# VH-VL binders against q5slc1, part 22

Target 1, 112 residues: q5slc1
Amino acid sequence: MGALRGRWAEEEALRFLLGKGYRLLWRNRRTPFGEVDLFMEKDGVYVVVEVKQRASARFGAPLEAITPGKVRRLLQSARFLLGRDDLPVRLEAVLVHGTPKDFRLEHLVLEL
Below, E stands for the ipSAE of ESMFold2; O stands for the ipSAE of ESMFold2 at other seeds; V2 stands for 0.75 times the mean of E and O plus 0.25 times the DockQ between their complexes.

## First folded at step 8 (VH-VL; framework fv_recibokibart)

Design t5 (at its last look DockQ between E and O 0.58; V2 from the best seeds 0.00; counts 0 for: pae O 4.5 > 2)
Fold by ESMFold2 at other seeds, look of step 8:
Structure t5 (fold): chain C 112 residues (1-112), chain A 121 residues (1-121), chain B 108 residues (1-108)
Amino acid sequence: as target 1 above (112 residues)
Amino acid sequence: QVQLVQSGAEVKKPGASVKVSCKASGYTFTDYWMHWAKQAPGQGLEWIGEIYPNSGGTNYAQKFQGRVTMTRDTSISTAYMELSRLRSDDTAVYYCARDSPTIFGDWFDPWGQGTLVTVSS
Amino acid sequence: QIVLTQSPGTLSLSPGERATLSCRASQSVSSSYLAWYQQKPGQAPRLWIYDASSRATGIPDRFSGSGSGTDFTLTISRLEPEDFATYYCQQYDSSPYTFGQGTKLEIK
């Protein structure tokens, strides 16, 4: 089914990453292992990007490590989308703090 | 063991205020956001807002802006929610709940036992 | 804001049967940002499933969560007497965080 919706925070995250030279491959792609918000490529590395919106007062709050289960599901999704498991994959996050009229972005590269 | 223990039931008249407490134990109180939710009798759950105990920073749902105040006392690991200008439709069980400890998580675990606030004319 | 609509409102089944509980979102929600809670009368909600499909600590494997986009499901493969309760879904994709209205799973 091709009924895709862009979340406002995801739209802003996408614009931000495109401006940093990332190339978009897939968006809101469902796999047997979960949904990938943005699947992108930068300098020969495939990048799974997850987008999280938060209220503005949370900006700069401590962040916890991503769960091992979530990492596994994202990696399995990347392998599914690529059709192979021997390519370099990186996990990133974009935290969007605030509202459509007043927001700020925080871009994180997560270690795997 | 992580626990959230809330203050006892309250009966209030319309126009009054109520202040519910939530005492945390078994974890570092200042490291985790605390949320508050409302459940009217026989109804579902409604998010009220959140506080970060370390900074005292808060975010409130639009419906409660101007009537709710969330505070904390880090010396006794206790969060508070005060609701003012009470109406009959504020009658509900109020819960505190701890935010999850992940970059993407905002699920609630654990929850306090709940505090019944009854507003009667 | 994202509205979550659960169906059915009430589900009447017997122990041993399979239960399927639905949660539909008004807008797309990443599976990373959906949870399920169980609540029994007189008790606080308890985390059951997070990230759409991950079981919380101590939750039996007869419970499974799935879904993405706007459609999410909680499945109980074989009901036990202790499973009869109300279940709520919650999204934390965007503020304000919202809950579904609940599905009451009751013994037939």
Scores: ipSAE 0.221, ipTM 0.746, lowest interface PAE 4.5, mean pLDDT 86
Fold by ESMFold2, look of step 8:
Structure t5 (fold): chain C 112 residues (1-112), chain A 121 residues (1-121), chain B 108 residues (1-108)
Amino acid sequence: as target 1 above (112 residues)
Amino acid sequence: QVQLVQSGAEVKKPGASVKVSCKASGYTFTDYWMHWAKQAPGQGLEWIGEIYPNSGGTNYAQKFQGRVTMTRDTSISTAYMELSRLRSDDTAVYYCARDSPTIFGDWFDPWGQGTLVTVSS
Amino acid sequence: QIVLTQSPGTLSLSPGERATLSCRASQSVSSSYLAWYQQKPGQAPRLWIYDASSRATGIPDRFSGSGSGTDFTLTISRLEPEDFATYYCQQYDSSPYTFGQGTKLEIK
């Protein structure tokens, strides 16, 4: 049937975050400012979570900071989805390294 | 100034191997993935694979698995791509390119100038 | 793997005209993980657009990228003589990274 039916990495990222006590609000929401993969909440903070699948050999490799343009688009998308701009918002990433049968997760909290 | 300078053009017979070099300067060679791509005459770009110079870890496109080997020499900031059992349809320009990885990106910048490999009987 | 299909294969236009180049993905490319490259004959590709819509350093504002999901475009609002080249899209949403086959923008 194929191991890459849709976004398997997103499903694994979602399962992982739910297990860490995150609550799912929306997924795969398009806004005028871009698409949000997972929009979640943890301890009263709204969280934009971006999911990226990578080859397994890239686990733990250094990453440069998120670009300023990407930060702006993600924050604008969060405010659009919330309908207000006075709530706490955090940006996070889940990097999913490998294949559906052999993967590892890397969870990052992004500094703005 | 970030630069990637590749070795010169090569002419090979079918069945031979070729090893193309890519010398990096102007940045920390070991911190960035290096990619290789193929462009046959009059054709588009095809990703061959990547190497992380710090560890030497590699990922290859399935089409090239078993014929390509990517290596590096960190002491001279140089990446290598070796393609074995050459065929006439391996005639192409081969590029190295630096990954510019951010948390949300893996675009290629800069690219080497390219190395023409000609495989002829 | 994600297959990128560019259209048209060749686009013949004159300087001063507007160009629209399409890149369609076989499955959704999340969060605008798409780049565009320009290549002229005998030269290496050069980064033009990243993150679907962000111009690389020094790229004129007549170039704009847009799109999300499966459909992406590169628009040149007013063609200059130096803009005639081949343009490639590339996705980096998931490994392996893939390129479109290119659109050749040529002078009419």
Scores: ipSAE 0.473, ipTM 0.835, lowest interface PAE 2.7, mean pLDDT 89
ESMFold2 (binder alone), look of step 8: mean pLDDT 92; pTM 0.937

Design t6 (at its last look DockQ between E and O 0.62; V2 from the best seeds 0.00; counts 0 for: pae E 5.1 > 2)
Fold by ESMFold2, look of step 8:
Structure t6 (fold): chain C 112 residues (1-112), chain A 121 residues (1-121), chain B 108 residues (1-108)
Amino acid sequence: as target 1 above (112 residues)
Amino acid sequence: QVQLVQSGAEVKKPGASVKVSCKASGYTFTDYWMHWAKQAPGQGLEWIGEINPNSGGTNYAQKFQGRVTMTRDTSISTAYMELSRLRSDDTAVYYCARDSPIIFGDWFDPWGQGTLVTVSS
Amino acid sequence: QIVLTQSPGTLSLSPGERATLSCRASQSVSSSYLAWYQQKPGQAPRLWIYDASSRATGIPDRFSGSGSGTDFTLTISRLEPEDFATYYCQQYDSSPYTFGQGTKLEIK
């Protein structure tokens, strides 16, 4: 009878972004194009936020933060959730490194 | 041409150690994390851990903590996994696998051919 | 840790049939953080699908992946003789990374 637990890294990312003045609209929203982790708003711009947890930080980062296919699916999901395609949308990411007891956050703006 | 070639099969007694090698070619070895996985006979895959070949930093699954050591030699583009205090349930094929080049991606491609380690009395 | 449960354990079908392989997660996994691998006896696993729905290089378009949250599927629209193998799902949403126990797709 225990409740399913959500992603702890996503909770920390949400807390962090709320503290930076972001407003939460939706979380874990399923669309025909995939799931959006956090759908938020800041200063009149809608923000799709992708959250990833890793045990430790990566050194020598590769060329891309996310694949072009994932960018496309995230933008399609944003348009689906908004019901229109003429509003400003930004893609962001929060990398959560470590464990629930000892973690660090990295906040990135992703190129469109 | 990206390829991972592992060392050959080994037979060990309980209590011994084994060190499996994984030689990388066709890409810049230090740009990609390397992972190791176990597949016991007739069973599925189990993640053992990972190494950053640039820094040497490692993360291990709890089940293997204290018995596994992952290292690398960047001069020959080779990763190693050493498993100590072997027991009969360590009999398995051990694979190395390269992480993806994407920060948000940790799928594995390619995989080494596997190294059979047999622990027998 | 996130447990992945695949079903069925064994799927017996004939060439030309449609196959649906399921992977269920114990916790929500973003659809982008799930991969599928094919493995034939005596061979290493081979990346088949990444980011839940993207085919790896050279994978035929009869294979499609879908799903989000806790429920993911791999669909093969028309089975070919070479498709009979064991398929594993893998999540990379959080460490430790985990695999499903596999679905063996075998010839009836």
Scores: ipSAE 0.087, ipTM 0.731, lowest interface PAE 5.1, mean pLDDT 86
Fold by ESMFold2 at other seeds, look of step 8:
Structure t6 (fold): chain C 112 residues (1-112), chain A 121 residues (1-121), chain B 108 residues (1-108)
Amino acid sequence: as target 1 above (112 residues)
Amino acid sequence: QVQLVQSGAEVKKPGASVKVSCKASGYTFTDYWMHWAKQAPGQGLEWIGEINPNSGGTNYAQKFQGRVTMTRDTSISTAYMELSRLRSDDTAVYYCARDSPIIFGDWFDPWGQGTLVTVSS
Amino acid sequence: QIVLTQSPGTLSLSPGERATLSCRASQSVSSSYLAWYQQKPGQAPRLWIYDASSRATGIPDRFSGSGSGTDFTLTISRLEPEDFATYYCQQYDSSPYTFGQGTKLEIK
């Protein structure tokens, strides 16, 4: 068994980013360093996009920190998928708050 | 030291209610969501729900919808879980646990010591 | 909701042996939003592994987590007496957050 079962929030995040001119390269790819939700490209820059769904909005708090371990694994995954480490890579998040019928998106560029 | 200290064990009759408290110390109470979980004897862990201590907003697992109420008192850094219309299969240890505020996080650390609620007729 | 199924239910081993504990999800747990907890009798669960493979503070490197998608493992390379306990996996990919039913690791 190994069939990946998608998330509704990931589908909405993908639709949103495609509408912003991002190009999809890979989706839900396993690497030795973890799974990458969306691996995309925009304006010559490769983008690792991670999607997180939450039932309730958590807006209004300071942007939550990403752990150094998560940053490291995402960058290692990008290098693995590209087969090289000399290309520009950006980390982004799409936070999806709510339910399939009542949700809001927050699109973030993650600081490294 | 970050700690969650829960109220003591309770013995209740079927049909009653119980309110378990969880006092936080060693961190800013309102910066971290609080979760509650159930562990019946010899069973695994079951998520009950969560509360935002800053706003008081809650989200409950469907199984507990209508029987659980989560509240908090920010002045004493304490969260509460009340379970009503108790029945024998509500006999369990109930835990509070702190959520991570980290992007991509929602693991639980630390946990309270647990509160045994026994429902017997 | 995402159902987590752990196997085996009970794993009987001796100190010094290698242990492999499995956690399988009914849906993909994207970005490896999965934690492991250790629980000993009479004690609260304790965070052991987060993000599938990151050890919590103070957890020995004989513990390693791996996996993505629907298949996750916790490996203990060389069992110590203090490692015999019940281990639970937990997903935080989507609400409601759910736990596996546990694997009891017991001394043979």
Scores: ipSAE 0.284, ipTM 0.777, lowest interface PAE 3.6, mean pLDDT 87
ESMFold2 (binder alone), look of step 8: mean pLDDT 92; pTM 0.930

## First folded at step 9 (VH-VL; framework fv_recibokibart)

Design u1 (at its last look DockQ between E and O 0.72; V2 from the best seeds 0.00; counts 0 for: pae O 5.1 > 2)
Fold by ESMFold2 at other seeds, look of step 9:
Structure u1 (fold): chain C 112 residues (1-112), chain A 121 residues (1-121), chain B 108 residues (1-108)
Amino acid sequence: as target 1 above (112 residues)
Amino acid sequence: QVQLVQSGAEVKKPGASVKVSCKASGYTFTDYWMHWAKQAPGQGLEWIGEINPNSGDTNYAQKFQGRVTMTRDTSISTAYMELSRLRSDDTAVYYCARDSPTIFGDWFDPWGQGTLVTVSS
Amino acid sequence: QIVLTQSPGTLSLSPGERATLSCRASQSVSNSYLAWYQQKPGQAPRLWIYDASSRATGIPDRFSGSGSGTDFTLTISRLEPEDFATYYCQQYDSSPWTFGQGTKLEIK
């Protein structure tokens, strides 16, 4: 997932979600529709989690809009990994703000 | 009105150093990574590296490690790229560009106007 | 790192013709993590297409991007004189960020 930035952020995001009772199924999996950073499960729902390292140390820093095409591809990746299309799936993001020594996490649920 | 304005053209001799500035306006400077790219005459674009203007952390392409230093001054919303031990193949236009992140991507928009650095004896 | 190879290096066409520019990656890239830039001589690159297929603000609808995995294309359905320029693809899937070497679209 590249060595220059994002690796430490992904580890912290994973640790954070595990601490919130999420279960890890796969990480860094490629599918015909794209890459999935973290594929997890919580309360009977399968979750595609994308991790993004932000430059800002503060929550609510500006983001460009998410394209509908990216949402569709993430959902297709989930169905590919599950081998079925009849299970509940949601999309989430973890935005990691700051540096390895001083970071904060912003956890978002993305609307389908 | 998001804008990146770079310092003017420079002429240097081999072995010298050059420091190019990139002043940002129209947005919160510390919210977006800043990138630098090189374009030699008649050539394509080559990524040099990036700086987190909030923390000062940098990542450099392997080719430039040891010769490039990226810094910033948050009080004047300005990023800097310094290239040392210049040689003739460092002659190029150097661009700064703002990282425009979505949750799922990081394209470059906008770009500075470019700074021509000429290295000749 | 992901190497992007554009083809052809130079594409010579006339106004009114359809242009297809190719960008191939050395390893799989999500088709949402690829951008295209247009550059004219003496000017900075300009964002043209992002997320593989979304046009930047003000870009004419004769431009379209497509592709997935390792193969991406930029298509211009009907060339206008203003479209003759160099086009670069760029990936933002894996650091370090990389560009293709460019396709120069020139008038025949």
Scores: ipSAE 0.201, ipTM 0.739, lowest interface PAE 5.1, mean pLDDT 85
Fold by ESMFold2, look of step 9:
Structure u1 (fold): chain C 112 residues (1-112), chain A 121 residues (1-121), chain B 108 residues (1-108)
Amino acid sequence: as target 1 above (112 residues)
Amino acid sequence: QVQLVQSGAEVKKPGASVKVSCKASGYTFTDYWMHWAKQAPGQGLEWIGEINPNSGDTNYAQKFQGRVTMTRDTSISTAYMELSRLRSDDTAVYYCARDSPTIFGDWFDPWGQGTLVTVSS
Amino acid sequence: QIVLTQSPGTLSLSPGERATLSCRASQSVSNSYLAWYQQKPGQAPRLWIYDASSRATGIPDRFSGSGSGTDFTLTISRLEPEDFATYYCQQYDSSPWTFGQGTKLEIK
């Protein structure tokens, strides 16, 4: 997440995921394929989590355009950070709607 | 059709301010961040800042902090950018542009047609 | 902030030739959060490529984008007269959003 939009949104996403039993490994880690917002672990699966602060206050606003190429790049980042390619990895997003004082979270699991 | 229509060209003296408007149509105005960019004559594009039209929250590039104010009026789906204490190097075309409709994107589509602001003494 | 440096500044080629435009980032750009815009004189920029390699609606398949990390490329396999314009890259990985300074593709 960029410094201008919201470290607060990333903090709230992190608290939310920790409350769901996720364990934080790293945050804001740079790779040759880009920066990973949150790198976490849940039930033996490593998770790349992207946090996005949305303009819309409502869930399900137009968000459907996710490219398969971007999914592959995020997986490349995870393999790079792990230093191996034989561990289970999944991709997730936490969409943060609203303001620091009045926000809602939408948690998505992204398929390969 | 998704469309952004900007206000007309302005001629201003140094020290004045200018307020450019950007009217959105064809989509839900409050669902997408709105961006503003500057293009000086013969030069490239420079990001000025953004506004969340739902909350009114703004982020400005450091270069423009203290001189730019972005606002919106949701009742008429219109974003505004005001630039104060104008000087000759503020002469440029100013664009509004909508943030992308995707989870993992902040590219700009569409762009407004641009507003020429000329600062001359 | 992430600085994008485009090269060459000006590229002079003839129709039918292959064009390669480079965009280099000062820091790694996550997950191909990079776009390309085309701009002709007197017109607003127009989205051309997003996510480093995805063509916007209506963009011909002679345009391809590639790259990751710090190095990104826009390639035009066979130039058409309509392709001569200025091209800008833009990153959306880290705020502030930034643009490259542009590559002008002109007729030789």
Scores: ipSAE 0.249, ipTM 0.758, lowest interface PAE 4.5, mean pLDDT 86
ESMFold2 (binder alone), look of step 9: mean pLDDT 93; pTM 0.943

Design u2 (at its last look DockQ between E and O 0.65; V2 from the best seeds 0.00; counts 0 for: pae E 2.5 > 2)
Fold by ESMFold2, look of step 9:
Structure u2 (fold): chain C 112 residues (1-112), chain A 121 residues (1-121), chain B 108 residues (1-108)
Amino acid sequence: as target 1 above (112 residues)
Amino acid sequence: QVQLVQSGAEVKKPGASVKVSCKASGYTFTDYWMHWAKQAPGQGLEWIGEIYPNSGDTNYAQKFQGRVTMTRDTSISTAYMELSRLRSDDTAVYYCARDSPTIFGDWFDPWGQGTLVTVSS
Amino acid sequence: QIVLTQSPGTLSLSPGERATLSCRASQSVSSSYLAWYQQKPGQAPRLWIYDASSRATGIPDRFSGSGSGTDFTLTISRLEPEDFATYYCQQYDSSPWTFGQGTKLEIK
């Protein structure tokens, strides 16, 4: 079928980042290493953004880890999409807590 | 060694309630969401809801809202799921499962051994 | 909510054969938020694959997961006797979290 509909949390994350001056390059882009939710650019840095919806707020909880395998897949995907491996790339997350009618965003730069 | 140990099988009449327990060990009980799932005989898995043991916050699948209550006792590292107004199609194995430890995860590992609830008249 | 439909319902194969199990979503699901579970009769489900393609600890490399958008696949390159079980996909992209109805992989 392909991807005909966006995720509501992804739409809210995209709107939020566009408002912060990020530029969208790709969304829901398939690569040999997986799918990238949002591939963006800000101030000369390419940004892989992963969006995660959560049913309830977890603000103030201990920060959860990102798996080494997921880091590798995201970086490989960025290099594939850029066609080169010498450009600056950053990994970010947008956590969307709640429901479409009552949500809050948490924006993180992922420590690598 | 992370373990989830559930209470024993239950036999109930339609209209009654059942409360299944899930005792956690080998990890910090209050740091991870606990999920519950239903598996009717010969059928697949259905998510019921979740509880955060630290706060007691819950989120239930719409199908079960109004009939399910999830609670916990942090002093004994035990989560509970209570299902009320039982009917024959509630006959199933009920599982507890721990949420994943990662920022992007909501997969379940490990699972409890399951609790068979039989509703018959 | 996102409905996951698995196919085939039952797959009858022999050891040594290749198995391909499909999971189709009613809405787009990021490959970051799809898992697979194995369940044998009388046992609880066990995490097998997370993030569409990452194997859980101790899972043999003959198992591979792939896919994105609405189409996801679990492939077993060479079936071993212990691989005959029921497999479920699960999405955790959008609440409520949902499972597919399962594919039973049985010995021919």
Scores: ipSAE 0.446, ipTM 0.821, lowest interface PAE 2.5, mean pLDDT 88
Fold by ESMFold2 at other seeds, look of step 9:
Structure u2 (fold): chain C 112 residues (1-112), chain A 121 residues (1-121), chain B 108 residues (1-108)
Amino acid sequence: as target 1 above (112 residues)
Amino acid sequence: QVQLVQSGAEVKKPGASVKVSCKASGYTFTDYWMHWAKQAPGQGLEWIGEIYPNSGDTNYAQKFQGRVTMTRDTSISTAYMELSRLRSDDTAVYYCARDSPTIFGDWFDPWGQGTLVTVSS
Amino acid sequence: QIVLTQSPGTLSLSPGERATLSCRASQSVSSSYLAWYQQKPGQAPRLWIYDASSRATGIPDRFSGSGSGTDFTLTISRLEPEDFATYYCQQYDSSPWTFGQGTKLEIK
């Protein structure tokens, strides 16, 4: 078998956020605390964006919880990437529902 | 205690249908997607599909589309999987499993005890 | 769909030894979207590791998961008799969800 590298849902999420005026700093960055899918900036705020693909039938479902451990790891990753911990950071998600040929996006701000 | 209890073993002939039940307890049945997986004798696990008990929405693996139907009865916290036009390679243990409760998860915990379906002439 | 290939198919070791089980994906999988399950004969699978490296409740710290991209590893630092079982990896990065074919860890 051959190896395929890259995630189609992440590419669509990136395109969507760039269209909303977000600026990309890094993508797929590994840190001691985990991976960050997209690390972006909008209006002076740094944004960790996690991308999750799901089947289209899940579109519009009630908001699910994010675990405290996941929050902690994402914030630690942001501080690692910035090299400091005194800058504003926001957590966001882009849920990509469907397949490469038929998908819809759901963009969430994770209030913490 | 969160628990999934499945119906008993079935013996079927080729061409028949089987309907396996999975009764949930210890959590809010409608809050979590329920999955079904197949394990043929001596083989690994294969995802069949999922149902959201609140809405009844389903997604099926392409291999099973057209032969599988997943339903539920929210009044008794029970999910069902029906597989039609059975053939010998449908002989397997069938599991239900609960989806994780998180926005970024889709791991399965817990699993039902499994239901052996044997298809023989 | 994302194909997961586990190696070795069978791993024969003795109690006290270190085990390394590999899971390779046909395309990139975020480390946030990989799980491991343990299964013993006649039993249902049990969640062991989620998010590549987080242990499920009650799982001993001799089990550790790691990896990123296409390569993931489950390590057992010192095998106990109860650890001999089959282990499956599962990805939940892209639908449909898929499992590896399993690694059977057996006593030498």
Scores: ipSAE 0.602, ipTM 0.873, lowest interface PAE 1.9, mean pLDDT 90
ESMFold2 (binder alone), look of step 9: mean pLDDT 93; pTM 0.944

